# VH-VL binders against q960a1r229to459, part 47

Target 1, 231 residues: q960a1r229to459
Amino acid sequence: LKGDRIELLLPKNIDQFKKFKKDRTVISSGLITRFVSTRNPKEFSQKWISTKYVKEFNEITVNKDSVVVGAALNIQKMADTLTSSLSINIGKEIDSFIQKFSSPQIANFATWTGAIISGAKSSLSVSDLLILFNVLDAKLTLLNNSGELTQVAIEEFAEKKLFATHTIVNAIFSRSLTGFLFCLKLGETSEQDSTNFNFAALVGNQVSRIFVGLGGQPKRLTSLEVHIDAL
Short names: E, the ipSAE of ESMFold2; O, the ipSAE of OpenDDE; V2, 0.75 times the mean of E and O plus 0.25 times the DockQ between their complexes.

## First folded at step 26 (VH-VL; framework fv_ramucirumab)

Design y6 (at its last look DockQ between E and O 0.26; V2 from the best seeds 0.00; counts 0 for: pae E 7.8 > 2)
Fold by ESMFold2, look of step 26:
Structure y6 (fold): chain C 231 residues (1-231), chain A 120 residues (1-120), chain B 107 residues (1-107)
Amino acid sequence: as target 1 above (231 residues)
Amino acid sequence: EVQLVQSGGGLVKPGGSLRLSCAASGFTFSSYAMNWVRQAPGKGLEWVSSIWSSSSYKYYADSVKGRFTISRDNAKNSLYLQMNSLRAEDTAVYYCARGYLDYYYGMDVWGQGTMVTVSS
Amino acid sequence: DIQMTQSPSSVSASIGDRVTITCQASQSISSYLAWYQQKPGKAPKLLIYAASSLQSGVPSRFSGSGSGTYFTLTISSLQAEDFAVYFCQQSYKTPWTFGGGTKVDIK
């Protein structure tokens, strides 16, 4: 009789990605086996398209006032880029936060987009990368099914559930951020990467940004920000 | 000194073709997105097309899709707009403009404009 | 597409006057809004990006405000060189779209 088969496209640039994306399931890494085993592959007819080899999704662009990190980069490469591109006080804390909260194996192979999407989907988990993006006021460039681009703040991406209808192209961080970044994580004693609570604050910038993670989306502490900025 | 210098406009018959050029200087051209914006005589501004720094992403207004092709040559610091199957409604001043991959920052450098007239 | 509705279409003002121009988006564009000035026969010039951030080299008499769907450009004390047409533009979602323009004329 007829068996199932996999059709996986590996576009090399964003124009090819846009052209071939029709009715395909987007995968943000090259790990096919994990996706197939955890989803109903027959329901999706096993037509996939990968971001892994798309040139624009693997690019890093450091402009005068911004740094742009492609969607297919692993967590470690993203962290190294931010550490070297942002102010020393912010970069040191990013480096420290990532080293404490992501296993070296995961950081070198998992994409930052996978972690962001997982965090944005969850109503219960506390995501370290998601709170980091929130405190740094990250912007995402998104591609919809019509090939249109939208650029949104990380908060809007999660709140409007844009992961369901859009593909992340890159993240954009301001190099004009100033002040000091402080990040805290409290996890279960038996798990190095598990988080029950996290906190991130950027203070000494023109407008402070302070977030707490208690499960689901990070919560912005706007009244505390106003108090801190008044000092 | 950051500059965009345009060339290539003129008078053309309906159905004809023109190629517009925009030469950049004073900045790292390959790090920026580039745009074409047009303005019909006495009318407002209309975005026409954009191209990312790597030339891989190109986007067009619906009114020009399939007829216009944006391109760039980063080695020559040059942006191009190939316009085919021209119509009377394409008559406008065409501007090239520097943007960012993060369009949050607007279009901060503009060329001087080039007139394209489509008429018999 | 996101439609940008700009008002008024024109305003007559004297040097020293305060001028306010509004721009309304057909859907939320967050703060992805730029303002441009255009003088006759010249290219547009960026004044404001991100709704309220002043472009370098632009006089501080220009200011922008708003988020979501409603935005304003204010010239606090009009100068002779400010007589021009002003356009808003959203950069939230492609295609980028402009408002219809506001002509600021001398009274």
Scores: ipSAE 0.039, ipTM 0.635, lowest interface PAE 7.8, mean pLDDT 83
Fold by OpenDDE, look of step 26:
Structure y6 (fold): chain C 231 residues (1-231), chain A 120 residues (1-120), chain B 107 residues (1-107)
Amino acid sequence: as target 1 above (231 residues)
Amino acid sequence: EVQLVQSGGGLVKPGGSLRLSCAASGFTFSSYAMNWVRQAPGKGLEWVSSIWSSSSYKYYADSVKGRFTISRDNAKNSLYLQMNSLRAEDTAVYYCARGYLDYYYGMDVWGQGTMVTVSS
Amino acid sequence: DIQMTQSPSSVSASIGDRVTITCQASQSISSYLAWYQQKPGKAPKLLIYAASSLQSGVPSRFSGSGSGTYFTLTISSLQAEDFAVYFCQQSYKTPWTFGGGTKVDIK
């Protein structure tokens, strides 16, 4: 798509995406809609590339020991996939947690990658998806500007601000997690579309994982984990 | 029995090519990430390449990028490593290895290894 | 890239001895660490995953500990079959990297 102010490429697969990306800004389907409808000045010109129609970015793969979720999927689809693929004691909590995350419209519209990146960029925002990815020890597949793929832990992605140089291709979750997941979010609105505090704890796993969010990157409670694991 | 059986390798001149194969049995091959790891004589282990359960996601060490290609055929329960433009420093025993929890926690099943010698 | 430094490079020990091998990462790798045992002419064998989880079938005398940048493999009571080379490996991010190895030989 080409307009006076916007040039948008819609690659169909990861190879095309690699070729076309170059210096273009990666956007999600939700952003495309917004930018098309917005009244921008004539001087505003942007080159964009969308993940919306990239085959690999829309894939869900359920392996024996892992679940892979493509970057172009919306938050609800990602959550549904995890809920159905992880243990019942973890999946139920994920489902419950995400239902409180935002309105159904937003969950079905916004990509999970957009939420992750937004959360990672902000030092003030409390991201529910970011804490969920941390407590589940998610890994990300990233594409750099050279067209090479790498895998990193979610902590590395956020800490090194890899969103500035890399494109998220997918997220990888372990299906071997055991125990129980406990999540909590507190916000100012009745619909819980805002979060001032969140908490996530995976206990009963070989290694407990406990995080709190007060803004920016979730903080891991290592001392509590050690204590719980010693019980 | 879960096992990986390797084939291929041998002696090749610099600039030459070889193709390694790894046949899997005893498990659902398509559900696991696979790896190639090499070990030069008397040296340590070096990761070479990985391929996820989906063939779309391949990873390479910088030392082999552009020269080696990892691939898999899930229908044949086979992993491959196409090695082009071979160099003397590529001389090593090459192992195929199954990713435990798809790289989450290491590699739990290994092939017997195959020797690749690059020499003029 | 994450560098993995093992120490010592070699250790001589007797049967029944407690042996400790350390692995240090150039950056935090959380618990994404595995330990392998390799005997001459054989492929590596996974001993420990996730820094402290014992692989199925591995004797309980093997244990792993640590998180972040410092990790240890401990053999509580060395047995005859334990003389081998041991490697640590991080799976925190690509490229996956191994330690230089530690040879455990008989004193």
Scores: ipSAE 0.253, ipTM 0.754, lowest interface PAE 1.9, mean pLDDT 89
ESMFold2 (binder alone), look of step 26: mean pLDDT 93; pTM 0.948

## First folded at step 27 (VH-VL; framework fv_ramucirumab)

Design z1 (at its last look DockQ between E and O 0.10; V2 from the best seeds 0.00; counts 0 for: pae E 2.7 > 2, placed apart)
Fold by ESMFold2, look of step 27:
Structure z1 (fold): chain C 231 residues (1-231), chain A 120 residues (1-120), chain B 107 residues (1-107)
Amino acid sequence: as target 1 above (231 residues)
Amino acid sequence: EVQLVQSGGGLVKPGGSLRLSCAASGFTFSSYAMNWVRQAPGKGLEWVSYIWSSGSYKYYADSVKGRFTISRDNAKNSLYLQMNSLRAEDTAVYYCARSYLDYYYGMDVWGQGTMVTVSS
Amino acid sequence: DIQMTQSPSSVSASIGDRVTITCQASQSISSYLAWYQQKPGKAPKLLIYAASSLQSGVPSRFSGSGSGTYFTLTISSLQAEDFAVYFCQQSYKTPWTFGGGTKVDIK
């Protein structure tokens, strides 16, 4: 008569999360967290831990040099934060690009972390959020299994498969970015709405960053960057 | 105008306790992480403890774990280090220092230092 | 913990000399390295962050370079006020750790 039961822990701060995350599956989805939280089984057969209510994972810190967005923020809140915190040329393009790949309903529920991890794991999919993080030179604060914190560039996170051994705590973007951001998403017809190809370029930022997404990790076009920067 | 002003310290016997304070002014204290760094006479720098802007994440060097407690009061713009069970090897100048949640930036504002002497 | 090995432990140099101090990490720390200057009786002062970025108010004769595991601090033309101890520090992974220091003596 018994079915599978899930014990879901809802820590309120990073010290609680760090203490209790051992031996638990980390849940970064707000939708999954809410669904599981409405259950009250008499016994549990599986243990999960949610990032949803961790105070530090929901924080935004903006100072003159950087903007830091917590791991549990939804895509829309992240987009709004970046739009208001980065230069107008970059912020407007971020807002425009995100509207092309997520509906308002999904963007208000899905976490940016879930999308980043999904993109970093895939050898086939073209991830719009992952290319955006690459072109903006995003850095991630990571918590490892022994409770240590480290910071890495988004490229290192994916290349070293750190999603397997680390929990994302926040993302960090420089407010010193300048120049113009250009993002392109090409999908299938309106009947199928997946990205087949994407492209992102930040030009005029002293060192340009140009990426193309053809499947798997975005590829950096360093020779094109050198030519553009020489002009 | 950005400043960290330390107080506390002094001479104490082994096994004793002291509380160090660090008062911040000229910046939004609650937006920054804080550190304690110590330096024994004639020696190098040793990072002692770290606390996030929220106060919820704390870290301690192995040499002080279980004996020292870092805390902050964001309403009072103040950082504290409670030092218990002091030993002779804790004798040092203790500095408070501001840092960022972005580790790319260093500790850019330091207090003047407070001498702690543990001697019989 | 990430070990930071700093060399030399001391150097004596004349005003106008070029001084180079090295710092090596036991594992890659990307560019998460800072350099501090400490004069006798004073708190450390941040000179360089992110391996190569000059802190505001620091003279341009100071420069930093490197990434990964090998880093340098260079004083292009030593001045009398540069008599101090210099420390590197990694901020890549907690706990943050310092090099052992390099004492720069003038004359």
Scores: ipSAE 0.491, ipTM 0.773, lowest interface PAE 2.7, mean pLDDT 85
Fold by OpenDDE, look of step 27:
Structure z1 (fold): chain C 231 residues (1-231), chain A 120 residues (1-120), chain B 107 residues (1-107)
Amino acid sequence: as target 1 above (231 residues)
Amino acid sequence: EVQLVQSGGGLVKPGGSLRLSCAASGFTFSSYAMNWVRQAPGKGLEWVSYIWSSGSYKYYADSVKGRFTISRDNAKNSLYLQMNSLRAEDTAVYYCARSYLDYYYGMDVWGQGTMVTVSS
Amino acid sequence: DIQMTQSPSSVSASIGDRVTITCQASQSISSYLAWYQQKPGKAPKLLIYAASSLQSGVPSRFSGSGSGTYFTLTISSLQAEDFAVYFCQQSYKTPWTFGGGTKVDIK
């Protein structure tokens, strides 16, 4: 994929992949790149790199226990998969939330991987996908430069800045989540994709998960979780 | 260094109980699924049990279902296998093994194994 | 349950030989297959995952191929350290099941 806001490179062999990694500031994000360019122009023009040696990097797998989404999928396909594969009280809200933060056109071109990475890099941007992944307790499978795979929580990915040394292979979502998901997004203007606040709460699960985005990494509201769970 | 260290094996009489432990280090334990696999002397590998990262899902081989219980303590980076009503055919080296939440990636980290002998 | 039939049960080979081991699944498992190497008194070691992906640190002389119901592990040029037992394993659905194993010994 090539465009004004994103570029997706797919090396055909491991040598090409290694070559690309040497020059990597590697992320692909249409919508999030747009946000970053607005607030941080220097972070514009990022690239996403994948390889055929990474299995199912552009595929979707719905297992009994989990939903696995490949790194190369666009935001809309990811959202559609989660909407249809998770409980209705969660999936419905995911669909609604994703439809609100971008046009269908943008959502169809921007990768969720790029959005996650851009959100993790930025201290100013408020990433809707990042907060969604946090509230859903998503896990990432990562490939390092040595060819080793690791699996990390989304918060660890951001905290340790693993985007600098690792390539996202896929994301894993649990299908055991119960309760109700609530998401909120606020932008600066109606004409510009510039989220300055978002909120996500999963309640009615065994343990509530509540996050707020005010810039940079989402913040977990543990005290509020405890309060809600006590109701 | 990523590793799994096992303990808790030994000799037990038929009908007895044992509890195996597996201590994880070098990785985020709570992000991975865990397995128990056993191998009778001179025999092949047999999958015994699987547990999801959060413990939400547990699966067992039919041969141990109702007798064995898999559990984990993510705060302690520990995996357990409670074995009750042990039989002679349960005699084996038991391995704990890490797997990714995505079923694609196999079991990439193994413990050193613990011998369990069930004999009268 | 998915049965995994591995063949041969044993093979004698010399250093430098090409060795091929096969694994047949009783039903399609897509690419959810792993290969392991086990040496005496040691835990299994993952060699190949997802039918054809080489695990980090594993020599390139090991390769996996296949999809659906038929799979192969190939050692292009057998080395001294490769004499061991090899197992295939499906991870398509529980219960996970292993092949019966293939012993590769010295001719």
Scores: ipSAE 0.315, ipTM 0.756, lowest interface PAE 1.6, mean pLDDT 84
ESMFold2 (binder alone), look of step 27: mean pLDDT 93; pTM 0.951

Design z2 (at its last look DockQ between E and O 0.02; V2 from the best seeds 0.00; counts 0 for: pae O 12.4 > 2, placed apart)
Fold by ESMFold2, look of step 27:
Order: sequence, then structure tokens, then C-alpha cells
Structure z2 (fold): chain C 231 residues (1-231), chain A 120 residues (1-120), chain B 107 residues (1-107)
Amino acid sequence: as target 1 above (231 residues)
Amino acid sequence: EVQLVQSGGGLVKPGGSLRLSCAASGFTFSSYAMNWVRQAPGKGLEWVSYIWSSSSYKYYADSVKGRFTISRDNAKNSLYLQMNSLRAEDTAVYYCARSYLDYYYGMDVWGQGTMVTVSS
Amino acid sequence: DIQMTQSPSSVSASIGDRVTITCQASQSISSWLAWYQQKPGKAPKLLIYAASSLQSGVPSRFSGSGSGTYFTLTISSLQAEDFAVYFCQQSYKTPWTFGGGTKVDIK
């Protein structure tokens, strides 16, 4: 009785997105995650809303103390922004981490928000981008169903499963981070892009942040941080 | 150096309208969110409204929603508050204040304040 | 709305005293908490952001602590210019809300 119609709304700014988001499935730039997640035909939504053309989701703002990366940017653009905006020691490791294990095609196509949400949802996958956000103490700006903005740490986003009730608007990184970033990936094969274990540490003039990825959300190693900071 | 200079306050009768202005200098205005905060005589601070750097997202306190309109002109480095259907309870000193889009860092620069008095 | 409750509402203190002001949120705000100082007839001035980070140009005698629902502002050795009203403010969830203020007066 119903035709095979998907209504895809392409708002140009966050006010339009906010007004028309109600009762729609949010998709980010690139539709790959949506089609993979919608395997059951009976769960097929007829109403979608895209982040791709929302002005605020595509913005980069560099302030004195912070850099803000819009939710619709691809992984490579986000990485380039962080590399140029953060200290050289941190930026070089970010660049190396992304280039080492992410193909250029994936990094230039997939959104960072898609990767973050996929990592936050999974109990089995080890997410390289999610551990990077955790070690860099990323904050997220979220839009709830009432049109209100909240800002949370990346840890709270994953722990409270806020991806189920909120839309990511941007990520915020401190430009005051100092010290040395170290990232490690294990379990990679020549034909596999899968990570079985990862580790990220930021050590130096600030309180250290150390995380391990064993599946699901990265775990913070606070006792190790205390020992390293005491040295 | 970094400054917010306000204008446009005054006395107005109930039901009237008034437009507040806030002129920015010494920083990249288009990179910051802007806020209006008011303080009734002898009272505490009440957040009124804010607007993102792009002017496409605005938020209002329930007490002013539908009556006040925040706007900005990034080319003129100016913030505005259009206040319609004014009531006696809107009597206050109004401050403009800048913040980052990440409100984690607070409101770090404030205007000098302008008095709005709503009375017969 | 998140209510912010400051205590005490007023403090009488002498130069050199240690003064502690408390702010309590009606729900967790993590560390999205700022402290402002306001002198009579003047705009508020940011002292502390992110619960404990000192704003540039603010003397080191000011410090903040806390997370979740309970926060403090401490002035380690009160000076003449510190007699003012102090406000906390949460930026975790809109609407942003302020505490009722704490007046620090000369004893």
C-alpha cells in the first residue's frame, strides 16, 4: 500500500536540523553505517535526516584554548585539524596513528562520528578512534530530543549510552594538552584492518591519561597514571 | 584590548519594546558564542539567552521565550537583544558576555551592563 | 532546570583570612562549573572555569575544587580587593544557571 519511499531531509543549519529532527533517523555523511545497521526490512525507517549539509556540523573553530570539530567532518579532516591545532608531539602521533592503520579511502570517506558511535555501541570491537578521543580528553556537544545542548566528556557519552538519545554536534579538544602521546595497536594482519588490542597514553606536564582497549569502551588505568605522575 | 561595549538601555512602559546592542572589539567575534545575562536590582544573575557563532542556533530562558530575540551581525562585530512585550519583571541590568562554543571555559569577557527599567 | 545552591549567603572576614564558599548542584554537572566575582556596580569577572582551572590573570590565592554536585571556591589569604559577591554557574545543561551568590564583607 505504501510506496518504496525514503524521505531524506537535508537541512542547511542546526536550527533547521533541530526543527525537523523529531521522529527521524539521523544519518551522517556517507550512508554505509546506516545500511549495515538496517538489515531487518521491518525496521526500515521511511524518514531520515542527514547531517551532511548542516553548516555547524561541518565547521572547524580554533580558539585560543580549544579546537572544535564538527560532527559531519570525515576522519582525515578531523585528524588534519588536530595535528595542526595541538602541540607538535601530540599532533605527530595522531597523524601517525591514523595513517598506520586506517586506509586513506576510509579516512576520507567515513565520518569520525560514525566511527565513535560504532565503537561506543560495540561490546567486542576495539576502536582506535574512541581510545584516541579518550586519551585526548575529548568533550562532545550533544543535541537532545528537546532541542537542548549539553556538553559531556567522551567517557560519559559511552558509559551513559547517550548515542541512543542524542545527536553529536561537534567534538572539542583542549589546546592546552602537553607532553607526549604514545599509541599502540596489536593484532593487525596484512589483510585485516581490525584491532584486537590498543593502548594510548598521554604523559608529561599535565596529569597523565592512560587507556587500554580490550573490547567495548576503553578502560582508564588510573592507578598507573598515579604511579607515572609520581615519577 | 578585548572589549564588549553595550548600548541601547533605558526606560520603557510595560508592553513596550527595546533593543540592546553589544559591540565587540579586540578578538575574532565570529569564533565565539554570545550570551545575555541579567541582574534585577539587588538580586542574583539570571542567564537570558545565547547565540552560537554562526547565528543559526539560539536558546532562550523560559521567562523570555517568545518575547526576546537574540541576533548577531558578524560583519559588524555586534550582538543584539530585541525585547518585546516588556514586563515589570524584566527590569534589570543586562550584560552581554562571550563564551567559547564549549561552555566548559565559562564566560570570560563581559560588557559593562546596561539598565532596562520597565515601569509606568 | 539545574538549581545551584551557594553557602553561605554572606561571610564577614578580615584581610589574611582563608575563606571557603560552597556550591551544590541539584544533579551532577561533572566539572562544568565556573566561579565569578562581582564588585558593586561592575560586571562579573570569571575566576575559575571547569571547577578547578584558574582563569588567566587571576591571583593564585583563588582555587576551586569539586566534581559532580559539590564544589568549593577558596581564597587562601583574603586581600582588600577580594571583598565582593561570588557566584557559581553551571554550564552542563541549558538553561545555564547561577548560584544565589555569596557576599564577602569586611569584618
Scores: ipSAE 0.074, ipTM 0.661, lowest interface PAE 7.1, mean pLDDT 83
Fold by OpenDDE, look of step 27:
Structure z2 (fold): chain C 231 residues (1-231), chain A 120 residues (1-120), chain B 107 residues (1-107)
Amino acid sequence: as target 1 above (231 residues)
Amino acid sequence: EVQLVQSGGGLVKPGGSLRLSCAASGFTFSSYAMNWVRQAPGKGLEWVSYIWSSSSYKYYADSVKGRFTISRDNAKNSLYLQMNSLRAEDTAVYYCARSYLDYYYGMDVWGQGTMVTVSS
Amino acid sequence: DIQMTQSPSSVSASIGDRVTITCQASQSISSWLAWYQQKPGKAPKLLIYAASSLQSGVPSRFSGSGSGTYFTLTISSLQAEDFAVYFCQQSYKTPWTFGGGTKVDIK
């Protein structure tokens, strides 16, 4: 791994959560594995994961029409869940994409939540998970400061910068997606955060979804979607 | 006090319709998923329907799919079950039950139940 | 659909007895299993969730164990108020499905 090391701690219950909050800065890490030090805690800190609603490593639910993944899952487990639960033409591409985006170590230790938040906060980085969540039209369950849960689209999460005020509880993916998923990543290596371009397209669905990452938030290519759907 | 209070139900002929209601109090209703579970007389429990925080995610048992509609009004802290095209086999006590929104570890709060009888 | 096979269908026991009820899933459901107690004319009561987590307010004589496809509910020392019907329920995949129930009767 080429990058700054970060310690990942996941409280298992509310008491541990409170203790960690008091005694240290606890964060989830994503694609951008940077050392979170006292030098810049505000910029690199990730949101907490609520232990009230998330059961460590087991908070996966497969429904008839949806897949729900808890925020505490690492990137690899999330990917594995989606790969096995979505259509083969989508799942296989997810698997392939995740195998290429980062080192196995990062995928196994970093949470997808951290990756999403890091990506959403960055104006420069190209987040593979954000583009994946966008192309799959993922929904997030969020916990606000008042203890209320809300559902938002991934676009809304980023647009409204909800990472500043909300805690991600889980993500929901549709199992009704049809068609073919195509993902592309360009970067220097897979051993560090070197992605400078990514692309994701779901075609053959009811409506195509196409996103490009050139830095910051993924951009939807609606004109291309219309063109593809007309073919 | 956390509770669910049910209303509706009764006797209806085959092909008829009924609407069940479930009023929640003592907790933040929108933070929980809601379920309908029924129990035929002298029989076991059967899950009927599930609704997430919003209308976007609804699930039904195959036995009621296309006939029953689950809905909720978070502003009114209320859960509903619209039952159409009722059949004799739909005769049961119907329960509303609360579960956590983000996972399905169990239904921890139940209504008192309401009897639905479908008979000619 | 995931079938839940519960056994036994009924058991006669005395106060103080150890009672064990089993539930088998037709496929792995990880730890997504709950146990309920139901008394006549009453709504079910959640006892155990996530296979082994005791619901708040439930006596410690109740315990759950298991993962994957095989699960057990144990009452370490049966009390008078424990005579009831017990159900397991998987919450891993829709449709949610219940076991057939186990009636615990007084011997």
Scores: ipSAE 0.000, ipTM 0.523, lowest interface PAE 12.4, mean pLDDT 82
ESMFold2 (binder alone), look of step 27: mean pLDDT 93; pTM 0.950

